# VHH binders against tRNA dimethylallyltransferase (miaA), part 12

Target 1, 307 residues: tRNA dimethylallyltransferase (miaA), of Elusimicrobium minutum (b2kdr9)
Amino acid sequence: MTIIIAGPTAGGKTDLALNLAKLIGGEVVSVDSRQVYKYLTVGTAKPEGEYKNGVYNVDGVNYHLVDFLDLDKTYNTGSFTADASNTAYNINKKGKTAIFAGGTGMYMQSYFGGMDVLPKADQALRAQLADIADKEGKQSLHKMLSEADPESAALIPSGNLHRVMRALEIFKLTGKKASELRTNGFADISQNNFMVYIEWDKEELNKRIEIRTQGMFGGMLKETQDMLAKGYTRNSPGLRSLGYAEVIDFIEGKKTKPEALERIVILTRQYAKRQRTWFARYKNMYKADGSALNAEQILAEYAAWKK

## First folded at step 1 (VHH)

Design z13 (framework vhh_7z1x_3)
Fold by ESMFold2-Fast, scan of step 1:
Structure z13 (fold): chain B 307 residues (1-307), chain A 122 residues (1-122)
Amino acid sequence: as target 1 above (307 residues)
Amino acid sequence: QVQLVETGGGLVQPGGSLRLSCTASGFTFSSYSMNWVRQAPGKGLEWLSGINSEGSYTSYADSVKGRFTISRDNAKNTLYLQMNSLQPDDTAVYFCARDIPYSDEGWYFDLWGQGTQVTVSS
């Protein structure tokens, strides 16, 4: 009982997810690398909520993996996968549907597609392989790779000793072929999950981004000033969130307001383009028209997919 | 010295329990998500469990879900794995591993312990 809602920034994912959750009595799990941070609501487009029984709640819907991390802490795909797994387990244990909504593609891929742990460099093994290359020639390692992992050997030139050694190291330490781990990293998660992608015309999305950015600036400015007053800096992980460096530049007199706004718009459009490119790899998504989003229609599509 | 040290391994009979500890030093433990990984004889690495920096969320591999519990004590810079209902298939070297600091790309661990041997045998 899982629904995935993906799409570009400013695409309407939050409202769609909330409306779906209300229809089915589900809960939302945010798939967003920046909404995890406390205090940063406006610039991260975190939905406005309140805590009910210790859980962040947005208009009657429990909204998970937002508003829990201090700005001085890091967050990454490994942390997300661990947190998302536990959260989904608890939602499903209650007999409810988990609705995953967000635009951080790597987080979705890692959680739903799974990714193998790659071993750290083994100095002793690397020394052994280097010694073989020195005594028997670099071609000897490529021959070993051809026997262990023919697919990697076909892709890695025999002269690229570093790549050959790394592929052999992975095989010798894990028993898994580097070629298989690469394939796993590109698994089509839309194959086995009901996955919605909110699709927008490029010019329409660009205009939405521009309007949203203009509306957000005042709130971002206040949030940024409050965080700097608390001792956080431009180097604090949370303040590296898209747009906050430009707001800091404005506060410090390095940019005018129009210059800061223009830069945030450009960066946001570039982010949306990267999201579109990322999600284009998934071939079995239900594409929803962003200009005509309808939660009841998405629910009907899910019911048809599920049977 | 940046280091992770595992303790608590040993020989245990099927159905028994063990508690593994991993003590961190040389870095701000409370800033990192932590993981447990194992390697059985002749097998590859298997991720078992993860816990976020605040200890408020945990996750588990299907093979250990319901039997193993991950926890942490940030005041003591220590990560734990409580292992219950142990079976012969749980025989492996167990490693604690620190998550990569700030990356939106891929699964990798940048600091590993030496490992502690767990043998489940009658």
Scores: ipSAE 0.012, ipTM 0.240, lowest interface PAE 8.8, mean pLDDT 84

Design z14 (framework vhh_7z1x_3)
Fold by ESMFold2-Fast, scan of step 1:
Structure z14 (fold): chain B 307 residues (1-307), chain A 121 residues (1-121)
Amino acid sequence: as target 1 above (307 residues)
Amino acid sequence: QVQLVETGGGLVQPGGSLRLSCTASGFTFSDYWMNWVRQAPGKGLEWLSGISSGGSYTSYADSVKGRFTISRDNAKNTLYLQMNSLQPDDTAVYFCAKAYLDEEGYSIDYWGQGTQVTVSS
């Protein structure tokens, strides 16, 4: 008993998931790499909730895999898959439907696809790894790889930084050793799961992102100042969430407010484009018009699909 | 059918105050972020302020911060904007706008008819 709601950032996924959960007495599982972090609410769009019987609850709906991770901790596809498996099992054991809602496509593919997906190159992570190699010497990354994936480290010479960086990139982004990945092809998860995709006109979505970013900045600034005051830094994994580096640059005087806002808008539009491209791979999704979302209609489609 | 109706605009002298109201119907008001946006003569839309569904979070554009206060009454399906220390450059049509919440923020999808605010001597 599972429903998947996917769509681009700023697309209305959370509101649709909550309304659907209320109709069927279901529970929501967040598919989001940033909402897992404590303290970061505004910039991650964590829905307003309160803890009830040890579970984060949004207007009567249990909302899982949000607000539990310290900013110094990492989270990846392996962590998500383990947590999501346990969460879905417990929801289904209660006879309830688990509604998976989010935009982190790699997490959805890892959990529902049963095969490992190789991540695309992460330019920010590669720049960070290159900086470590430059500052700490030529064997620093290979030692890091030896700790994370000793089998890959044995096969990749320390002087081949490109191969070392790729193996580390895979481990950091998936939580799985490059030496152990299953790569027998891409599974279309929409073939075996009821999957909704929220569609938006590109220009309309871009306008939504711009206005949203303006509204979020003040809250992100307050959160960022509070976290820095508590001893967290720009190197804390939680503060690497989209937009927070730009807020830190503003606080440190490296960017003006307009420059920070412009950069956040650009990064968010790029993220939305990557999400649209990712989800276009799934050929059996129910396409929902973002401008006319209707939870009752989605429920009717789910009932038809289940037969 | 979603409807947003703004009231409270008018002619006011510099330094004056106005309180705008927006009455919502056709959707569950308490489930949505709400925003105020304005359009001055010959200019594009400018976002001014936003408030979360429960009222816990508010945000403001630098141009109005410290002068304007956003609030809401979910029992009355009404959004408010208290405007103080009004200046001639605050002259604009003011709109309330409904927002979607998602995992990475909020987005605007509906606009009202607007209410004209003119600040002039």
Scores: ipSAE 0.000, ipTM 0.172, lowest interface PAE 15.6, mean pLDDT 83

Design z15 (framework vhh_7z1x_3)
Fold by ESMFold2-Fast, scan of step 1:
Structure z15 (fold): chain B 307 residues (1-307), chain A 121 residues (1-121)
Amino acid sequence: as target 1 above (307 residues)
Amino acid sequence: QVQLVETGGGLVQPGGSLRLSCTASGFTFSDYSMNWVRQAPGKGLEWLSGISWSGDSTSYADSVKGRFTISRDNAKNTLYLQMNSLQPDDTAVYFCARELPYDFTEWYDYWGQGTQVTVSS
């Protein structure tokens, strides 16, 4: 049994998911590309929790797929889908409902849309492909892609070596065309899943983002200073999370505090707009008013949907 | 820092033409491949066209090939979509999108606001 809670950043997804989990004895699976990182709690809006029996726990609720990845590591759609599949299986095996909550739309689409697990980057294979490009030219790799996956070749310009290599990597490691996996990933996942979308008036959400960002800055500054002291840099994947580059610019004297805050607000509003655009594709979502969220009402809607 | 601003949408009769523009700021435009995608009422996202960083390579979806032309002006940081022989089925919100260079499933890292195109007699 599964419930999906989606919505823009700063929309109240975490509190709704936690309250719903408490009502039904469920567990939460985070659908968020940033909350996976250790140490980055404030800027990623990771809920405050502690480990109980080896699981991150927020106010009595097990909260999965947060706080496990070192800042030097990358996380992607394929990694999420594999981890989410295992996590949901274990939750359901206990007879509990898995509540998926987050705003990373591609992760939701990959897991629920029937897209196959994508392989991790294979550095040896990439080195082989790079060597071919160096010796025979970039067009040689695009020709290989045209033969293996003509639809992806039509989509990916020949000059985009990294994208051509990724499409070839997917094909060589899985035997499946990247074009087929992409197409399958755009099914309407709200058709077969109880999916809640938290809606906000644009101006009200923008105000929430501004207030939240101002409240977060001090914590993000402390986190960033601690990470830099540990030897991480602005090039560390975890510190590429939204807002941390601006905090680093402040630390390095390249931005004033007001300049850094203004930039983080702008980037966060742009992210929220991209999330709204992404989720607008799903036609069968239950739309919840962000200003009047009620977990008991969501539970009643879920019970009705199950019939 | 990254901004994509789209213009040129509107109401047009079948067989008509429109030219969409997307002005980019906050990044080195000439380093990125750019794409046009659309979402028609009641449908999912449809990729339409892509153009390389230099403008030398273009690709098109079968539904628009021969009718639409993608182009760019790197000196003006602007992406274009020339749409000819418009059909009612072309009615959609059109987005410009900056291509994410390193992950096929994470297709676009930045999107424009979208511009509405309505083809109606």
Scores: ipSAE 0.005, ipTM 0.160, lowest interface PAE 11.2, mean pLDDT 83

Design z16 (framework vhh_7z1x_3)
Fold by ESMFold2-Fast, scan of step 1:
Order: structure tokens, then C-alpha cells, then sequence
Structure z16 (fold): chain B 307 residues (1-307), chain A 123 residues (1-123)
């Protein structure tokens, strides 16, 4: 059981996910490349929480894949997919719903989009196909491939028995054509998952970003000063999170506070635009009005989607 | 509108070579950093290589350094990936991506991706 909540930075994803989790007794999995870092809470918009029984907990809700990574470490789609898989397994094993909430579209695509795993060689099947070729000629296997996967047959000469056998092996073991695997790209993850996208008017979102950035500056300044005192630098992966370089520039006297704030706002608006462009690829999302978010309505839509 | 079309994938034996191409339209190709990214079965997206708009700067993931070469032809609006010494673990869908820079959070800043081309390395 899984729900996906996506939307731009400053869009209200966290509050919606927490309210939904409380309604259904679910747990949240953060889909965010920056919230993974320890010590950086304000500038990454990580929800304020405390550890309960070794798990980060926000107002009674377990919140996963936040606050665990040292600032000198990198995090990528492969790391996310492995961690998310293990986390979702453990949530589902408890009979609970995993609510995936965030704005890092690549991480969502990597975990939910997946691709068909190519089967390892099946020596028994290969022996059977070799026997057919020996008894009926190598063209018999190419004819079998032509019937199962005409596109692969057009590309693979009948004399290349090994390639013909591999394409047939893939089809016989998976039911999927090798030719289809050659063109597997980004799956529309909204096709097979209940996926919510929080929509905002561009100008209204831009105002929200500006107000949020003003409110975050003091906390980011304290976090940044603490990290620099510990020996981290502007080149530490965690401090490359959006806005922290500008705070460092302020600390070092290279920018005034208004200049730092202006730059952070510009970068955040650019990030929100890129998120909007990314998520526009998904054609079956439930669109939620950011100015009128209602967790009970989302739950009703989820129940209708499941039927 | 921005469009990226990848070609050149297919089935190849271990130790073999393939050259992938990505044809771009709808933007000033020479002004943008271009990237190659792949997704292997059951794994996440992996950034492989990037090249600056002018072609003067290139960068590679350690997994492909010395085996893969990225290049571009700005007159033809085409990005290339020459893949040598292919291994079974190179089996993946390969995507080209328009972006500002791999160094600037390629996952967050890449605003357009192609449909991908499948590469299968099997013996």
C-alpha cells in the first residue's frame, strides 16, 4: 500500500503528508536529496522532529530517509532506491501505508519507475533451444523469434544462433520482448500509483518562496556557522544544498544579507520551475490545489482510485 | 519545444563496442551542458558523463572512465557516447539529458530527458 505526494518546493507537501499519515496510521518516506543530511534542518525544509525508538518522528508520525547522512557524503538515485526499497518493505511488513513525499523527481522515477530485470542465463532452456536447432535447423529458432518478437528477428541474423537464443530466452522467461527492452525509458509512474501533485499559481508560489526564504535565513545562518566551526566547507556535499553557499558568502562578507536572500530566492524559483517541468511528464496524477489542501479529500480520492 | 532522440543501442557481446547518438532540437544546443545517464535493471539512475556547451570540458563517472568517451558536434546538434570494452553490468537504458551542469545537482537541474535507448551486453 503506497501513496505518492509530489509538488514544488514551498508547496505544502510535508504538512499534507503528515496529515494524511495521521488519518490512515501511515508513515512518511522523504523523497528529497537534501533532507538526508544531518544538522541541516531549516534550509532543507526538513520537518522538526525527535528520535523515538531510533526513528525520526514528527508529531507522532515516523518520518524516514531524513537526518542520517554526514555532510561529507554524497547521495544519489541508486542509494535512494536501495534505502527506499528497504524502508517501504519494513513499513508494509507492519501492515502500514508508506506515504512517499518530496520534490526530487529523479528519486521518484528511479524507485517507482524501475525496469524489467533481465533474467540470468537459464542453461536448461538454452539446452532445449540448442536441441531444437540441432534437430530442425537454426532457421527454426529464428522463425520462433519472428513469431514471438518480429522486431528482434529483423535485427538479428538467423546465423547468429547465440543472439537468437538470448532473445528467445528473455521472451520465454519473462513474457517480454527483447525489442521492447531496447526502448524502455521513463515509465509514467502515475499510471500504476496513486500520485498527488500539489499545484500552485506561479506568482503565488513565487511569493511563498520569498516569504519562506526570509523566515529561514536566521536558522540557516546558525546551521552554517556551526558546520563551518566543525571544519566543513562550502565544498562539503551537504553544504552545496540550495542556499547555503549564499549564507557562507554572507558570513565571509562577500554578500550583504539582502544580496544573499535575493540570490537564494532566485535559485529556489529556478528549482521550483524545474520541478514543475519534471512532474508535467506524469499524465495520471491527481492535481491538488495548493491553496486549499485537504487530507480528507486526498484520502477520499485514494479510496476511489483503489476501486 | 525541446526534443532529444537517442539512437545506437542494441544487443552486443562482452568486450564489444557501441556508439550512441542523441539528436537535439528546440534549443541553442551549443549553449548547454549535455549529459549521458543510464538506468540498469532493478537499479536507480546513474550519471555517466557530461560535456560543456563548447566541448572544452568533460567529466566521467569512475565506473566508465577510460572505457567511454563523450563528444559533441554542435554543427549537427548531436551528442555522442563511444562505449568500448562493454561489460554485462553496462546493460541499461541510456538517456541523454539537457542540463546546466552535472556539478549543479544533475538530478534537480536537468530539465529535459530523451526516451532512452536500450543497451544489452550478453553472451
Amino acid sequence: as target 1 above (307 residues)
Amino acid sequence: QVQLVETGGGLVQPGGSLRLSCTASGFTFSSYWMNWVRQAPGKGLEWLSGISGSGDSTSYADSVKGRFTISRDNAKNTLYLQMNSLQPDDTAVYFCAKGTSPEEYWELMSDYWGQGTQVTVSS
Scores: ipSAE 0.000, ipTM 0.320, lowest interface PAE 10.9, mean pLDDT 83

Design z17 (framework vhh_7z1x_3)
Fold by ESMFold2-Fast, scan of step 1:
Structure z17 (fold): chain B 307 residues (1-307), chain A 130 residues (1-130)
Amino acid sequence: as target 1 above (307 residues)
Amino acid sequence: QVQLVETGGGLVQPGGSLRLSCTASGFTFSSYSMNWVRQAPGKGLEWLSGISSSGGSTSYADSVKGRFTISRDNAKNTLYLQMNSLQPDDTAVYFCAKDTEVSYYDEWSGYETTDYFDYWGQGTQVTVSS
């Protein structure tokens, strides 16, 4: 009793999930690494809701895995998988359908695919690798990656220290190559689940992102000012969410408003492109036209899939 | 592949000027914000300046504000840094840096942040000394 709704940022996933939940008496589980944070609503595109009996509720629908995490805390694939398992169990125990909706592909893959969780950042290992790069040059880390994982080294430029370090970190902590995970590590979760992907024309999606970003700025500015006033900083995990660093740069006089908006738009478009690339690996998704979303049509497709 | 090539470094006397250039290839240059960063001997990386994809917006670190000017020529796929009133403390390797192209999802970050640099050149040495 599970429906998966995936798609790019600004694609209409939330409205589709809410409409489906109302039709079938279901509940929504958010698959989003940013909506978990308290206080950050506008910039994370968290649906507006209120708490009812301890549960975040959006227009009569229970909406899980949003608005619970303090900005100083981190959230990762392992945390998501544990929370999602407990949440889905409780929804199904009530005889209801769990609707998983979001764009965080790794969270979706880890939960439904049953793959091994990627390791968390190891700060001691990262400090060790950074020290090697500082003393021996950034090319030394790329040489280490070439020896450990030649395929990743071919794809990751030597100048991209962050990507080189992450690939080495995965290898050193798990013994598995990052390249192996890309090519052979992922089960096709659309094979065994009813999975909807919301498709958009690239130019139409880009225009939606521009309009949305312009409308969000004022709300993000208020949220950011409030968080900084409470003692949070640009290094707080929650404020590392897309767009908030640019708003902080504006507050600190490092960027003008047009500069901040332009940067947020670019980063959001890059994120949407990554989501499209990620979800292209799933071969059995039902493709829904983002410009003509119809919850009753999706429900009919689900009913046919169930038979 | 993405390639960034810095030129224009060299030896200059205190109070002098240099103009650094960074030639980009392997990506759509006009679609990305670009940055200049430096690394002085025995020190960590210091961000100096950023410029928007259109060139309409610029930002600077306090240490270089009023002395350095960032600019770009999208028709030539080239980024520039005009450095005036150079001092011995400006001695460093200077790198141009492309903002991250989010080609790999990283669980650690959830996604890439605005302070990531996707690709860096080999750098160009600037020495301010007599």
Scores: ipSAE 0.007, ipTM 0.162, lowest interface PAE 10.5, mean pLDDT 82

Design z18 (framework vhh_7z1x_3)
Fold by ESMFold2-Fast, scan of step 1:
Structure z18 (fold): chain B 307 residues (1-307), chain A 121 residues (1-121)
Amino acid sequence: as target 1 above (307 residues)
Amino acid sequence: QVQLVETGGGLVQPGGSLRLSCTASGFTFSDYWMNWVRQAPGKGLEWLSGISSSGGSTSYADSVKGRFTISRDNAKNTLYLQMNSLQPDDTAVYFCAAGPEDYWESEYDYWGQGTQVTVSS
């Protein structure tokens, strides 16, 4: 028994998920690549909670996959899928509903759609392919692609060397065609899951982001100062979370507070736009008005969906 | 915390020159292929040029070959596009974009916000 709540940053996903969990006696599983980090609460918009019997708890609701990862560690779709599977199993074993809530679309796709993990860039292989292009022309790489993956070759122009090389890289490293991963690996997860998407008017969301960012700055500053005092740096994976580099620039005198805030707002709006583009691919979502969120209404829609 | 910031755009007369810069932060710039892509009003995205992580390999679209030059400075985390002999048809928003590509989100892992180039008398 599972419910998915998706939407842009600053959209109200956390409050909706918590209110729904209270109504049904459920538990929340965070779908967020940044809330996994310890110590970074304000800037990652991690809900304020406390540990109860070893479990992160937010206002009486168990909140999973937050606050467990050291800042020097990375997290990826494979790690998320494994952790989410174990977490959902344990929630369902207790007879409770797992409510997945977040904005990291690739994590949702990986877990619910069974997406294959794409290989990381192989710089040696890319250098080798670039050398072939230099000596024999970019048409030579496109010819290699047409032999390995004719469907990708039909879609990718020969002049787009990077795209041709990426498709060849996928094939050479995995033995799988990039075209197969694009068509056979992508499942519309909204077809088989009750999935809510929180929609906002663009201007209203932009104002929410601006107000939220202004309110976050003091807390982010304290968190950042504490992490730098512990020996973490701007290169620590956790501190690469959106907004923390701008706070570090402020601490180091490279940006004024208004400059840091303006940059964080711009980056957050760009992130929200990327989230909207991602989730637009799912065709069977229940669209919830962000300005009129009601957990009881969502529960009624879920009950109707289950019939 | 990845960002790509383009600068150097503006209004220029036909036959003029501009140099675009793209400053990268939040990722290891020297590990990524970098690209310039543009979008003219009412048209789709057009790939223009790419450069390997080391800078040892470059490629260009036929529409800009001989007029534009891509380069990078890994010590400064900066990508450049030198644009010469500009034509009215070069009017577009110019984006820098980093590989490897993300299959699920966009054609590239990271995109800049874009900088406007207008070629007009």
Scores: ipSAE 0.000, ipTM 0.178, lowest interface PAE 13.2, mean pLDDT 83

Design z2 (framework vhh_7z1x_3)
Fold by ESMFold2-Fast, scan of step 1:
Structure z2 (fold): chain B 307 residues (1-307), chain A 120 residues (1-120)
Amino acid sequence: as target 1 above (307 residues)
Amino acid sequence: QVQLVETGGGLVQPGGSLRLSCTASGFTFSSYWMNWVRQAPGKGLEWLSGISSDSGSTSYADSVKGRFTISRDNAKNTLYLQMNSLQPDDTAVYFCARGYDDEGYWEDYWGQGTQVTVSS
């Protein structure tokens, strides 16, 4: 059993997800490329929580896929899909509902649409395949591909070593044929899932973003100072999260506080607009009014949808 | 580590032109094929164009052949897509992707995309 809550940044997704989880005894899976990072809470809008039995817990609710990644590490759709699959499996094994909540649309599409089952590059496997090609020739790898994925082998010339290796890497790491994944386009994930989209009037959302940014600046400043003191830099992947570069510019005297705030607001509004454009592709979402969010109403809609 | 950032999208009238840019960081840009891919609302991904690491080879989807031109500047770690004779059917989110070949189906990293709307 799964519920998806989507919407723009500053839209109220976290509070809705937590309230819904409390009503049904569910657990939340964060769909957010930034909340995965440790130490960055205020600027990523990560809910404040504490660890209970090794799990991040927010006001009695287990909250997954937050606060686990070092700031020097990257995270992508493949990482998310693997982690989300394991997390949802464990939640459902306990007889609980997984509530997916976030604004990173590509992550939602990858997991629910099956679009992005492509693994990260595996350097050890690539080295092994390269060694086989060096010793036995490119035709040897193409023969392996012909046995694993005949359709890909028919489309990929044996001389295109990089492409042959990638197709084999996909098969060896996932057990799935690259040819089948190639034809797996963007499915409308709202067609087969109960998916809520939190709608906001553009001007009202813009006001919320401005107020939120002003309110979070002090916390972001403290977090940023602490991370810089630990040796992280503006080039650390975690500190590339929206708004932290502007806070660093303030710390370094390159921007005044009003200049930093103005830039963060502009970038956040642009991000919200991109999210709105992304989620407009899903045609069967339940539209929830952001100014009047009600978890009991969402639960009633879910019960009606499921029936 | 790998980051791809697209810019240059916007609203344009039919018959108009746009140039998209994609700035790459976190890898040796000059060692990879690069691709442009788009997605129209409610449609699947459509590969548009690819360019080899040295610009010696370029490939195009039939839907854009003769209208779009892919190019790159390895000194600036930047990929370009020059789009001419734009039509309403070109309305889509355009993605930059790191690839292994000239068809764009083997991408391992994608940008966030930039919206192109062809309408008046």
Scores: ipSAE 0.000, ipTM 0.266, lowest interface PAE 10.8, mean pLDDT 84

Design z3 (framework vhh_7z1x_3)
Fold by ESMFold2-Fast, scan of step 1:
Structure z3 (fold): chain B 307 residues (1-307), chain A 118 residues (1-118)
Amino acid sequence: as target 1 above (307 residues)
Amino acid sequence: QVQLVETGGGLVQPGGSLRLSCTASGFTFDDYAMNWVRQAPGKGLEWLSGISWSGGSTSYADSVKGRFTISRDNAKNTLYLQMNSLQPDDTAVYFCATEDYDWYEDYWGQGTQVTVSS
């Protein structure tokens, strides 16, 4: 059994997950594309922890999928899904509950929704389809789409050649309709999982982001200086995490501290808006008030959901 | 991390030209089809043009066909919209966006204002 805790950055997901884990003897699996990186603790909002028996431990709670990746390496949805599957299996094998907590919506959708990776564009196939459009008109491709995937054809105008070709390409390369993959990929994972979403008033969340960013700056500065000293650069995948480019600009004299902080706040607010938009697609989440989070109440709601 | 940044908007007289740019970072730009979309004051979003991941295929809305040209430079992670013969009705905020079929979170820029007036 699993519990999912989602919400915007600075929303209190970590504290809720830790408190819930303590109540049930569970372990936390981080759903975050940035907390995977070593050395970047403050700017990625990785909870402060220490290693116990080879596992990152936060105040007595094992916290998985953090602090393992070199800054020169990339991490993607496929990597997350494989690692999360193995981690959850090992937690459940011990008779414990896995609590998934984070804000990277695509990672949650991929793991819980069983999302397939779509094929890369096939240049040869697209050239063939483009040739058909040139010789027979765009309507001929839309007709092909109508026969292969009538639902996609209803959504995509015949004049949008690119979207028509992409839907046909998906069908021809995978044998699966783009409409079916879209529907399955946008499957409401909250329908079959106990999923909590931490809600905040927009202005209150913006204040929390501002305060948090100010408190983070000193730690981010030290981390950034340490990483640059090790030979990493602004182009290292780990240092492309939100806020570190602005800290590098400060170090290089391109921004003052107030300018760097202002930019980080703006980018973090935009990220929170993207997260709210993403999670709004799930219709069966338990909505928790961010200003009044209570782990015992969440546990009671979980018990009721299980019935 | 993931960003689309539009530049090149501004005030232009009817019949004038503008070139919009959209610079992408934080994702593999050449794996994505790209679109230009606009929103005129008090109206909904209007799709204008799309371009395949390679630049080999383009499509246009009838309202801009023959006047606007979409292109991309994958080496520079940049999408372009060349806008010619601009009309007052082209006044809008212009956004670049990725294609929604790639199973990634939709990436949209913040938009750039284009105002066509005498």
Scores: ipSAE 0.000, ipTM 0.190, lowest interface PAE 11.9, mean pLDDT 83

